VHH binders against UPF0284 protein YN1551_0030. Designs and how they scored, part 23

Target 1, 347 residues: UPF0284 protein YN1551_0030, of Saccharolobus islandicus (c3nj62)
Amino acid sequence: MIKEYYGAETFILNKDFAYILVIGTTDVSLIPGLTIAGATPELTHFTPAADAEYVLLGKCKSINTIPVSPTGIPTPALLTRASLSFINPLKIVVNAGSRILPKIPYIDLQGEPGKDIRKQALSMEKVNNIMENSIKLGEELSNEYELIMIGESIPAGTTTAMATLLALGYDAMDKVSSASPDNPKELKRKVVEEALRNLPTDSLQRLAKVSDPVLLGVAGTSLGFKGKILLAGGTQMTAAAAIINEFDKNKLKDITIGTTKWIVEDKFADMLSLAKQVGVKVLASMLDLSISAYEGIRAYEKGYVKEGVGAGGSAIMALVRGVSNNTLVRKIDELYSELVGSNNLHI
Short names: E, the ipSAE of ESMFold2; O, the ipSAE of OpenDDE; V2, 0.75 times the mean of E and O plus 0.25 times the DockQ between their complexes.

## First folded at step 4 (VHH)

Design s94 (framework vhh_7z1x_3)
Fold by ESMFold2-Fast, scan of step 4:
Structure s94 (fold): chain B 347 residues (1-347), chain A 125 residues (1-125)
Amino acid sequence: as target 1 above (347 residues)
Amino acid sequence: QVQLVETGGGLVQPGGSLRLSCTASGFTFSDYAMNWVRQAPGKGLEWLSGISYSGGSTSYADSVKGRFTISRDNAKNTLYLQMNSLQPDDTAVYFCARESGYWSDTLSKPYFDYWGQGTQVTVSS
């Protein structure tokens, strides 16, 4: 069960596809700084690498812990891996600018980690590298596939997404989601308001000031790709769609966002308003995790995490191929049990 | 108006016990996982223990496993840490923290979006 919005249709998704995971980091994730042994801002830098490793291998190499919170809530990469296990698509990891590089094969866009958007996120040289190389990747993928799904992993990515949408002229203030069940908006608002001062007039220069390498890599890959695209993600993907629309106003007819019900139903954000403003179609996976044996998995129903690594789009791909909710949750539980071991089986 | 207030700290002799409490207000306590974190003099923050939103799942740092027990009372909006077999190295300020999610997008807040002011625990003869 999938909900369709703004003319989105599921029949286009019943094709072979490649899964593209664009990873990066931004120094926005460091505002304000706070370090805790075992749960640090430094682990935030490792998140994109760890997510990519987990999706590709079923284990992380770049962290010395498992990708599960102290209370058992796993990375959305676990949902993605479970969904894709029924399909086995080609998986391609694309580095747009991660501070920590994954210990697996990846394609490098020759970007850089994003800097503080209140000053300047990216140099124009690195913006040009990301755009040119990601467009080329999309063109090359067009020779092999009629459909691709693009996911993302970037900490603090909703803050840069909000700044990007606002810089491109959309009504986006306080409309992006967070990984928390509620959405503490004041700090994001303050950072973004400061970032939007003294904007350049050129669109690419505005993006260099306030965006992030992952949004640019997703947009460039999409602009280069000639077939149908599922942007697997939440409110961050509305920002990617806005960038795409800025450079090719006819491209959104080939693009659909695939997300989770937790994102479209988030009362502290407004995913559907953002999608409507940009003019992009949306599909939402109505995946029900309440039947999971594990409290950490059921925490998604409480509004924790909600999306990332293409979890919603991946679930949609499994569901359109006839994988039931029950079968998918059983696979999620299996992978979770493997990941956490016997120490967390007492819940 | 999210508030977390820790109590129960104090002076205790080596081998003794203390029970810390954290009273939460300004949010639906039963929807959030909660954690205990400490900071010893001249050292960084150290995560100690976490508990799921229902209390059905708990986890502990190796340094406190078997000695400390985390629990919660959702009807009273209160988080607890029972500390047994206290050692001089347990001397620290103890903080209650609300979990925002493992892969949090919060601006440089590592998984925890709200913290209490802390309560001092001193273990000495």
Scores: ipSAE 0.424, ipTM 0.745, lowest interface PAE 3.1, mean pLDDT 88

Design s95 (framework vhh_7nfr_2)
Fold by ESMFold2-Fast, scan of step 4:
Structure s95 (fold): chain B 347 residues (1-347), chain A 121 residues (1-121)
Amino acid sequence: as target 1 above (347 residues)
Amino acid sequence: QVQLQESGGGLVQPGGSLRLSCAASGFTFSDYAMSWVRQAPGEGREWVSSISYSGGSTYYADSVKGRFTIARDNVKNTLYLLMDSLKSDDTAVYYCARESGYWSDTYFDYWGQGTQVTVSS
């Protein structure tokens, strides 16, 4: 049901936890060839806000359509909401630097949207704000919880994750996943190679140049938290773990990445190599969505989307508590039917 | 490696018909949802139509509904756009695009070079 890598163990997850969703945007998503196409709602700009709203409310307030692709493939927030419906943890939305703010309560890290990493992603002032405020949040959460799960929503986040890993010295070129079933993108490589020119020597200054507000917010929250942490995400979370390790070499013993089988089995990326290099443990949910009644859901089995909004980690939390694959898929189908059946699916 | 190549564009009179084709190579075509996107002179890109990986579901922009039909042949690795009742406003470069997923990087990850459709008299 759950595959364990590099010493990861599921027994630590049988505790009350808070779900932390860190949201942000980056102008890397606006680089030609890496961006949303078509004369549709600008959903890439609205994606983090819409994802956060969907997880908390079961409905998006910041967009006038439903959060699905042109062919009805839903946001991974739907999988997250389905999984968490069996647990009902405290859900906290954390704004690290989103261009569009969600119409729900959130904690603001006083960051900003990331800029073009080929020039400078973030000012040092905003990096310091994100790190200080997220560390404080982690410290505060330590008073109430022994375990937290941290997810993310940021379009183009795998590009900044690759740049971050490379800037910190890891062998990461072409090893991050994408939302498509495969990943051979020449433009992504070119953007990252240009971003890595003339790197500062100071680690925090390197991160200011090439990273993004979400990776910093995830890392800071983790550094401040005293208990166990499940980083709910894919290859982006290896970048977050790398930042954590850069500032606290002993912290990764308390950290595990919770992801999906679609990420660890992605033959066009190398999640497990990245995790091994960083020294972080990995759990993968072995959900079988092929039994879904809906083609949009079954598209995940073809390698679409694969992860986001903490979908894999959320599934792991449900599975550890005895929710079966069949029960989880039934709930996913129910939410999907509500989402698409209440609206004429047209983008 | 991944390649999408459009054909079938041309000059047509208002009310006429065209069939666009997109030949796909370098990936398992039957695993991917596919779309047509167009760009008129001086305008941004406009999504036209999409088809699921199996061909079981199709979607259309309101501006082309009832006039255009998207289809695919997973044996021939070819995507089609059947365009009826063409209007001058349909004049654009038509791009074949592979869907990448909604919420992480882009809607589309690979594009053809485009084929020009001109509707005029």
Scores: ipSAE 0.388, ipTM 0.731, lowest interface PAE 3.0, mean pLDDT 89

Design s96 (framework vhh_7nfr_2)
Fold by ESMFold2-Fast, scan of step 4:
Structure s96 (fold): chain B 347 residues (1-347), chain A 122 residues (1-122)
Amino acid sequence: as target 1 above (347 residues)
Amino acid sequence: QVQLQESGGGLVQPGGSLRLSCAASGFTFSDYAMSWVRQAPGEGREWVSSISYSGGSTYYADSVKGRFTIARDNVKNTLYLLMDSLKSDDTAVYYCARESGYWRDTYPFDYWGQGTQVTVSS
């Protein structure tokens, strides 16, 4: 049910953990800049806040619609909430730089939303704030936990992840996933190629130019934390691992990426090549959603969404504790039914 | 190369009907949800209708519900919009659009056709 790569081991995950969700936005999500009435385009800015709210509360407070696509494909926060319902860990929301703040308690890293990476993503002041405050958070968590799982919510985060990996010297062009089944590459390539012109020599200055607040917050929290870490996410987490490795080459021995089979089997990306280059271990949940009663859930098997909000890592945590695929899918279906039934007008 | 090519637009009188088609190529059409989006002169883009990858679920904007029918043929890689009881307010360029992963990437559509003009006028 869990596939192990590059020396990853599941037995280290059978202990108490805190779930850390790092949220943020980037103006890369606004390229190409169209607004489409009736298709809830406003959700691009609200996605991180809505995801955090859904994971903690089972409902969104920052949006007046349910968090599904026009054809009923739900946010991966639904999968995360279903998985974590069997464990009930401490959940901590960390704001690295979101345009819309969630209407729940959160820890603020004193960052800012990412700007256009073709010019400058973040000021050095905000990069230093994110890194210093996230490292401190990791240090504080070390007093209470031997294991943490860190997830993310940031629209267009695979574009900044690709730029980050390339800026740090990895062979990453066209190897990151997308939320679409076949990974459209044209605009992403063009934006990233332009962003990589005239890179600074200093690593933090390179990250300030092309990265995003969430990648920095994930990396800083990891660098500060003294125990074992599951980075719950896909190709974005290979970029976070690359940042970690840039600042502490011995740290990756304590880090494993927990993702989904839809990410590792994505023929239009190359998650495993990125992980191998960086030197980070990978676990993949082999969750089978084809048995779901709902077409919106089964769309994940078609390669839609694939990952986010720590969905893969959360499924791994449930599976390690003896929750079966069938039990997990039944809980996903239950939560989906509740979500859809609360607002039939949007479906 | 992903390509979406609309056809079937034209001039029609109020109360008339049109059938729009969108020929898809360069991807596995049956794996994707598809949509129609329109843009009236001087206005922004407005979502019209969506259909799931299998065709088992369809969704409509309130302004067209009961008048328009979205359909697809996964063997022919073609999306359709059957437009009945057309009104002058339906005058717009109609775009075929491929649904993206809404929550993690760009806006809900990642590829667009060139558009086909529908003019409803007496």
Scores: ipSAE 0.591, ipTM 0.832, lowest interface PAE 1.9, mean pLDDT 90

## First folded at step 7 (VHH)

Design t01 (from s13 with G100S; framework vhh_7z1x_3; at its last look DockQ between E and O 0.63; V2 from the best seeds 0.00; counts 0 for: pae E 5.2 > 2, grease 24.4 > 24.2)
Fold by OpenDDE, look of step 7:
Structure t01 (fold): chain B 347 residues (1-347), chain A 121 residues (1-121)
Amino acid sequence: as target 1 above (347 residues)
Amino acid sequence: QVQLVETGGGLVQPGGSLRLSCTASGFTFSDYAMNWVRQAPGKGLEWLSGISYSGGSTSYADSVKGRFTISRDNAKNTLYLQMNSLQPDDTAVYFCARESYWRDTSYFDYWGQGTQVTVSS
């Protein structure tokens, strides 16, 4: 139920671990498509907080609506919560830079929300804060854990990931994933091309210009952590791995990306190629949601969402512990039922 | 290239009916949830109805519930909106929109050019 790429191994994952969710926002998410009344791009700023709250509490506090699309496609946090329910690890929310703060306990990296990468995403001061504090966090986690799994929640993070990879010299144009069955490649390309104009020579300055607080928080935490790391995500975590590799060329040996089959099988992206370029191992959960009783969940098999909030990694963690696909789907369905029953589907 | 083309709009009397169509091309239509949105003069965009990729699930705004019916024919790459009991306040440009996940983009990533619906005596 798990596919291994580039020498990835699953045996190291059957240990106690902490789940670290790094959250933040980027103003790249405000770059429109068209919006409707009541559903503006600004709502994306609530997504990280809502995801974090849901993972910890099973409900949202920052918003009263279901983190679900108008037709019922749920946030990947649902998958994460379902998978983790079989393990119940320590869960820590880390705020790298979110415009909306979650109404739960969290660790603050003293960063800032990312701004439009076409201008300047982050100040150098805040970049330094994120990196310094996340590294310290990683170090502290090493005192208790030999394994951590890191997830992310940041809307439009695939765009900043692409910009980040390209800024670091990787061939990443049009290769990052999307939460849609296909990919808004044209819009992403335009934004990223503009962002990549007049790049500074210094790597950290480049990151400050075109990256986002979450990628930096993930990278810093990883750099500080002394044990094994499962980066739970797709192309965003590949970008994080690239950042890590930029600072420590020997660090990736302790890092594996855990993702979903939807990411690796995505015809409109090339996550595996990117991972190979970066030199990071990959595990893919072969979670099959086609047997779900709910169409909104089965939509994942059509290419919606694909990853987020550590969904792929969480599934992997459950699977390596002997949880079957059917059992996972039953739990997902259960949580989905509860979620739909408690909130309105449409924002 | 993704294209959505709305048709079926026109002038109708209060209480009348119209059926809008949206023809999709440039993508696998059956993989995407679709929606109808309208914009009245001087007003913002209003979501009306959504339908899942298979057509198995539908949703409606309170303003049109019981009067409008969304459907789709995936074999024809076509989205429909049956509008009954039309009222003057239904006067607007009607758009079909492809659904995107809001974590990555807005709820909708592609729109048609719209079709004008005018309800007047």
Scores: ipSAE 0.330, ipTM 0.697, lowest interface PAE 1.5, mean pLDDT 91
Fold by ESMFold2, look of step 7:
Structure t01 (fold): chain B 347 residues (1-347), chain A 121 residues (1-121)
Amino acid sequence: as target 1 above (347 residues)
Amino acid sequence: QVQLVETGGGLVQPGGSLRLSCTASGFTFSDYAMNWVRQAPGKGLEWLSGISYSGGSTSYADSVKGRFTISRDNAKNTLYLQMNSLQPDDTAVYFCARESYWRDTSYFDYWGQGTQVTVSS
């Protein structure tokens, strides 16, 4: 049920852990061709707050609707909540720079929402705040935990991840995933190529120009933490690992990326090539959603969404503890049914 | 590569009907949820209806529920909108749009160029 790459080990995961969800937004999600004209641009900016609320509460407070697409495809936060329900770890929400703040307790890194990476994503002041405060968080967690799992929620995060990897010198063009089954690449490439013009020589200044607050928050927390880390995500976590490697080459030995099969099997991306270039180990959940009663859940098997909010890592954590695929899917269906019932979605 | 082409618009009298088509190319149509959106003169975009990749789930905006029916034929790579009981305030350019999850992109990542529907006596 779990596939191992590059020396990844599952036995290190059978410990108490804290789940750290880092959230943020950027103006990259507002670039024309990414939103519809006449819609409120802030709709994409509600995703991190809604995801965090759903994972912690089982409901959203920051949106007027349910966290399900117009045609019934749910947020990956539903998968995360289902998997974590069998473990009940401490869950900590970390605000790295979200335009919409969740209506739950969170740790504030004193960052900012990322701006348009074609000009300048973050000020150096805010980059320094994110890095300093996230490193301190990682150090503090080391007093209580030997293992943490870190997830992310950030709209358009694969675009900033590609920009980050390229700015750090990795062969990443067209290798990141998309929530779309066929991974539409042209807008993403255009945005990233423009962002990479006139890069500073200093690594932290490059990240300030083209990265995002969530990647910095994930990387800083990892740099501060003294134990084992499961980076729960897809191709964005190869970018986080690249940042970590830039500032502490020995840190990656304690880091594994935990992702989904839909990420590693994506023929329009190449997450495993990125992980190999960076030198980070990978575990993939082989969770099979085809047995779900709901078309919206089965859409994941078609390559919708693929990953987010720690869905793959959370499934891995449940699977290593003996939770079966059937049991996970029944819980996922139960949670989906509760969401659909609240909105009477036709399926 | 991805192309969506709407047809079937035109002039119709109040109370009349039209059937819009959207022909897809450049991608595996049956892998994607699809939507209809319109833009009335001087207004922003209004989402109307969506249909899952298999056609098994549909949804409608309140403004068109009961009058409009979305459907798809995956063998023909075509999305449809049957519009009944049309009124003058249904006058708009109608677009088909391919659904994407908002996490990576907006709700809709590719759009057709639209077809004009005009409802007048």
Scores: ipSAE 0.181, ipTM 0.643, lowest interface PAE 5.2, mean pLDDT 88
ESMFold2 (binder alone), look of step 7: mean pLDDT 91; pTM 0.921

Design t02 (from s13 with Y107P; framework vhh_7z1x_3; at its last look DockQ between E and O 0.23; V2 from the best seeds 0.00; counts 0 for: pae E 6.7 > 2, placed apart)
Fold by ESMFold2, look of step 7:
Order: C-alpha cells, then sequence, then structure tokens
Structure t02 (fold): chain B 347 residues (1-347), chain A 121 residues (1-121)
C-alpha cells in the first residue's frame, strides 16, 4: 500500500512524531487568469486557516461554510484528519505568513503573506524572520521527537514551487502538479517566466523574490530539526527539499517526501523527475478511494485535488501502523458524511 | 470527456433580457457545482454566479445581484442564466464553468467555448 522511490524506506516511520502544518497565503492566488474577479477572490486567503481548523477541530471557525466544494469534493484536510485519527499525534499549526489567522493555537514565524512573485514575494526582513524562527522551532522539536511530519496549506503553492525550483537551477518548467486533472500550465508558465526575470545571484535573495512563506517555513523547520523528517506533500515539497539542500547539502539524507499516488502518477507533471534532481527520497500512499460510497471522495481517483495538508504522508503513517485501506476509507466516508449531511433517501 | 456548450447569446438593447443555456456531457452533472463567468473586451475573467450541485444554494457577484438568476435542470444536464435589465457594461463572452476544488489558483476545471452577449444601442 506504500510505494518506495529512490531508496526510501518505511521502517523509520514507526516512531512517535509531531504533525506540523505550515500555513500561509500568496497574492499569486489573486493574479487575473489564475483566479477570477468579482466573486470573493479573497476566499483563497481563508483556505489555510480553514484547513488547519478542520484538522485540529473537525470543523472550521474562520469561515461559515464546510470545507467541501459545491461539487462535493472535500479539502484534503479531511483525508489528513481521517488518517491521523488512528495515530493521534501532537498537531502543531505554524503560521509562516497567512492573511487570515486560524482561530486555534499556532506558532508565529513573524513572516508575511507572499506578494506577487512577478515583482517581489517577500521582504528580506521577513524571509530572515521565517528562517530564523522556523530553524529555532526545528531545534526545539528535536528535544522531544526523533521524527516529525510536515504538511502545507497555501493556495497557488504549485506556481510558487515551480518558480522556486527554477530559481535554484532545477529543470522544473511545467513539472509541478495542480488540483485540477488537466493541470492548466500555460498561465503558470507565463507568471513564472516573468517572475524569473532579473534574478539576484544570492540564493536567499532569489527565494525572497519568487518563493512563498510556507516553503521557507517548511525548509527552515527541517534545517533545524535533528531527526528524521517526512515532508508530507506533493511537488511543492520537492521545492522545499531544494531549499533545504541549498543551505545544508547533507540534510536530505534525513528527509523523505510522503505523498499520494495521484501525485506520482500524474502524467501532466513529473514529481519523480523533480525528486531525483533534488536528491530526495519519496514514499507514495497507494490508498485506494474507489471503494468510497461518495462520489466526492472517489473524485480523487480521477486526479481532483491530489494532495495537500499532509494527506499522503498521513495515510502513509497510518498504513505503516497496520491500518487497512478499508478502515481508512470507512473513516473518510464517516467524516465526509458528517460534513455534507443529507436529507435525501439513502435507505 | 467533459464538454460544456453555451447557447443563447446575442445582441440586445439596454434594459433587455437574455437567457443563456449550458449543456453538459461527459460527467455526472448533478454531482457538480456550476458557475457563470464572463470576460468583457480587453478585461480579465469575472465570476458572476454559482449554484450548488443540487441547486439548493446560489451565489451572485454584487455587479449582477438582483438582475441575474442562475438555475439548473439536472434531468436535462443543463445550466441556465437568466439575465434581466442588461446594460452596455454587461457586454462580454459568457462562459459556463464547472467548479473544481478551490485550494488552487483556478477554482474552475472545465470551461465551455463561451457565447457572446452584446448590449448596444
Amino acid sequence: as target 1 above (347 residues)
Amino acid sequence: QVQLVETGGGLVQPGGSLRLSCTASGFTFSDYAMNWVRQAPGKGLEWLSGISYSGGSTSYADSVKGRFTISRDNAKNTLYLQMNSLQPDDTAVYFCAREGYWRDTSPFDYWGQGTQVTVSS
């Protein structure tokens, strides 16, 4: 139920761990053509807070709605919560730079929301704050844990991930995933190509220009942590690994990306090429959602959403501990039923 | 294979009305929220209205609230937009869009080819 790439092994995962969810926003999510005008474009800014609240509480406080699209496709936070319910790890929310703050306890990295990468994503001051505070967090976690799992929530994070990988010299154009099955690449490419014009020579200044607060927070926490790390995410975590490699070339030996099958099997992206270039190991959850009673859950099998909020890594952690595919899907269906409710005849 | 086809556009005088239709195929229409989006000449995309998969919930942009009404007929796999009190600023290509999960930069995963609405004279 777990596929291993580039020497990844599962035996290190059977330890107590903390789940770290790094959240933030970027104004890249507001660029015309990447989003729409007129509705509430600022709604994308609420996604990280809503995801964090749902994982911790089973409900959202920052929005009045449930975290399910009108098409019935749930936030990946639902998958994460279902998987973690069998493990019950300490869950820590880390604010790297979110426009909307979650109504739950969190650690503040003193960052800022990312701005438009075509000009300048973050000030150097805020980049330094994020890096210093996240490294300190990683060091502190080392006192209690030999293993941490780090997830992410940031709308438009695949676009900033592509920009980050390219700015660090990796062959990443058109290789990141999207939440859509078709992966609309043309606009992403144009935004990223503009962002990469006139890059500074210094790597941290490049990241300030084109990255996002969440990638920096994930990377800094990893750099400070002394034990083993599961980066729970998709192609965005190859960008985090690239940042880590830039600042500590020996750190990746302690790092594995844990993702979903939908990320590694995505023919419109190339997760495995990115991971190989960076030199990071990969585990993929082969969780099969086709047996779910709900079309909104089964939509993941068609490539909708694919990953987020640590869904793949969380499933891997449950599977390693002997939780079966059927048991995970039953829990997922249970949580989904509670969210969407129904007045329809089912019986 | 998802397909969305808009019809019902045309030329209308200010204050007039049009009803747009969008016929869906290649997916279970009743499982998806649907939306209308427009693009005026030389401008970006503007979301206008959305409707839940059952039709029980609707939402409207401030620019069209009270003038436009979204509806759907799940038995016919068809989405509608009734547009009343049309003004020259409503001139645009109108698209039917299927909602994807709004965690990414694009909340809509499939689009029709669009139908032109022109409000003039």
Scores: ipSAE 0.017, ipTM 0.372, lowest interface PAE 6.7, mean pLDDT 85
Fold by OpenDDE, look of step 7:
Structure t02 (fold): chain B 347 residues (1-347), chain A 121 residues (1-121)
Amino acid sequence: as target 1 above (347 residues)
Amino acid sequence: QVQLVETGGGLVQPGGSLRLSCTASGFTFSDYAMNWVRQAPGKGLEWLSGISYSGGSTSYADSVKGRFTISRDNAKNTLYLQMNSLQPDDTAVYFCAREGYWRDTSPFDYWGQGTQVTVSS
């Protein structure tokens, strides 16, 4: 139920771990699309807070309901919560830079929301804050854990991931995933091409220009942590791995990306190639949601969402502990039914 | 290249009916949820209805519930909107929109050019 790439191993994952969710926003999420009545691009800024709240509480506080598409496709936080329910690890929310703060306990890296990468995403001061504080967090986590799993929640994070990878010299154009069955490649390309104009020479300055607070928070936390790390995500976590590798060339030996089959099988992206370029191992959960009773969940098999909030990694953690695909899907369906029964909002 | 082309709009009297069509090309139509959105003169965009990729699930705004019916024919790459009991306040440009996901894009990532619907005596 788990595929291994580039020497990845699952045995190291069968031990106590902490789940770290790094949240933030980037104004890149404000760029695409048209607004409709009752829905503006600014609503994406609630997503990280809502995801974090749902993972910890099973409900949202910052918004009336868990984020879903107009036709009922839920946030990957649902998958994450379902998977983690079989384990119940320590869960820590880390705010790297969210415009909307979650209404739950969280650790603040003293960062800032990412701005449009076509201009300047982050100030150097805030970049330094994120990196220093996340490194410290990683160090502290090492006092208690030998394994951590890090998830992320940041809308438009795939775009900033692509920009980040390219800024660091990797061949990443048009190779990142998206939450849609088909990547909006043209829009991403245009944004990233503009962002990559007049890049500074210094790597950290490049990151300040075109990255986002979450990638930096993930990277910093990883750099500080002394044990094994499962980066739960797809191309975004690949970008994080690239950042990590930039600062410590020996760190990736302790890092594995845990993702979903939808990411690795995405014909409109090439996550595995990117991972190979970066030199990071990959595990893919082969979770089959086609057997779900709900179409909104089965939509994942059509290419919707694919990853987020540590969904892939969380599934892997459950699977290595003996949870079957059917059991996991039943739990997902259970949580989804609760969601639909309590909150059915359309955008 | 993704393309959506709406047809079927026109002038109709109050109480009348229209059937809009949206023909999709440049992507696997059956993999995507589709939606209808409209924009009345001087007003913002209003979501009306959505249908899942298979057509198994549908949703409607309160403003059109009971009057409008969304459907699709995946073999023909076509989305439909049956509009009954039309009212003057239904006058608008009607768009079909492909559903994306808010994590990377707005809820709708591609739009047609729209078709004008005018309800008037």
Scores: ipSAE 0.353, ipTM 0.719, lowest interface PAE 1.4, mean pLDDT 91
ESMFold2 (binder alone), look of step 7: mean pLDDT 88; pTM 0.883

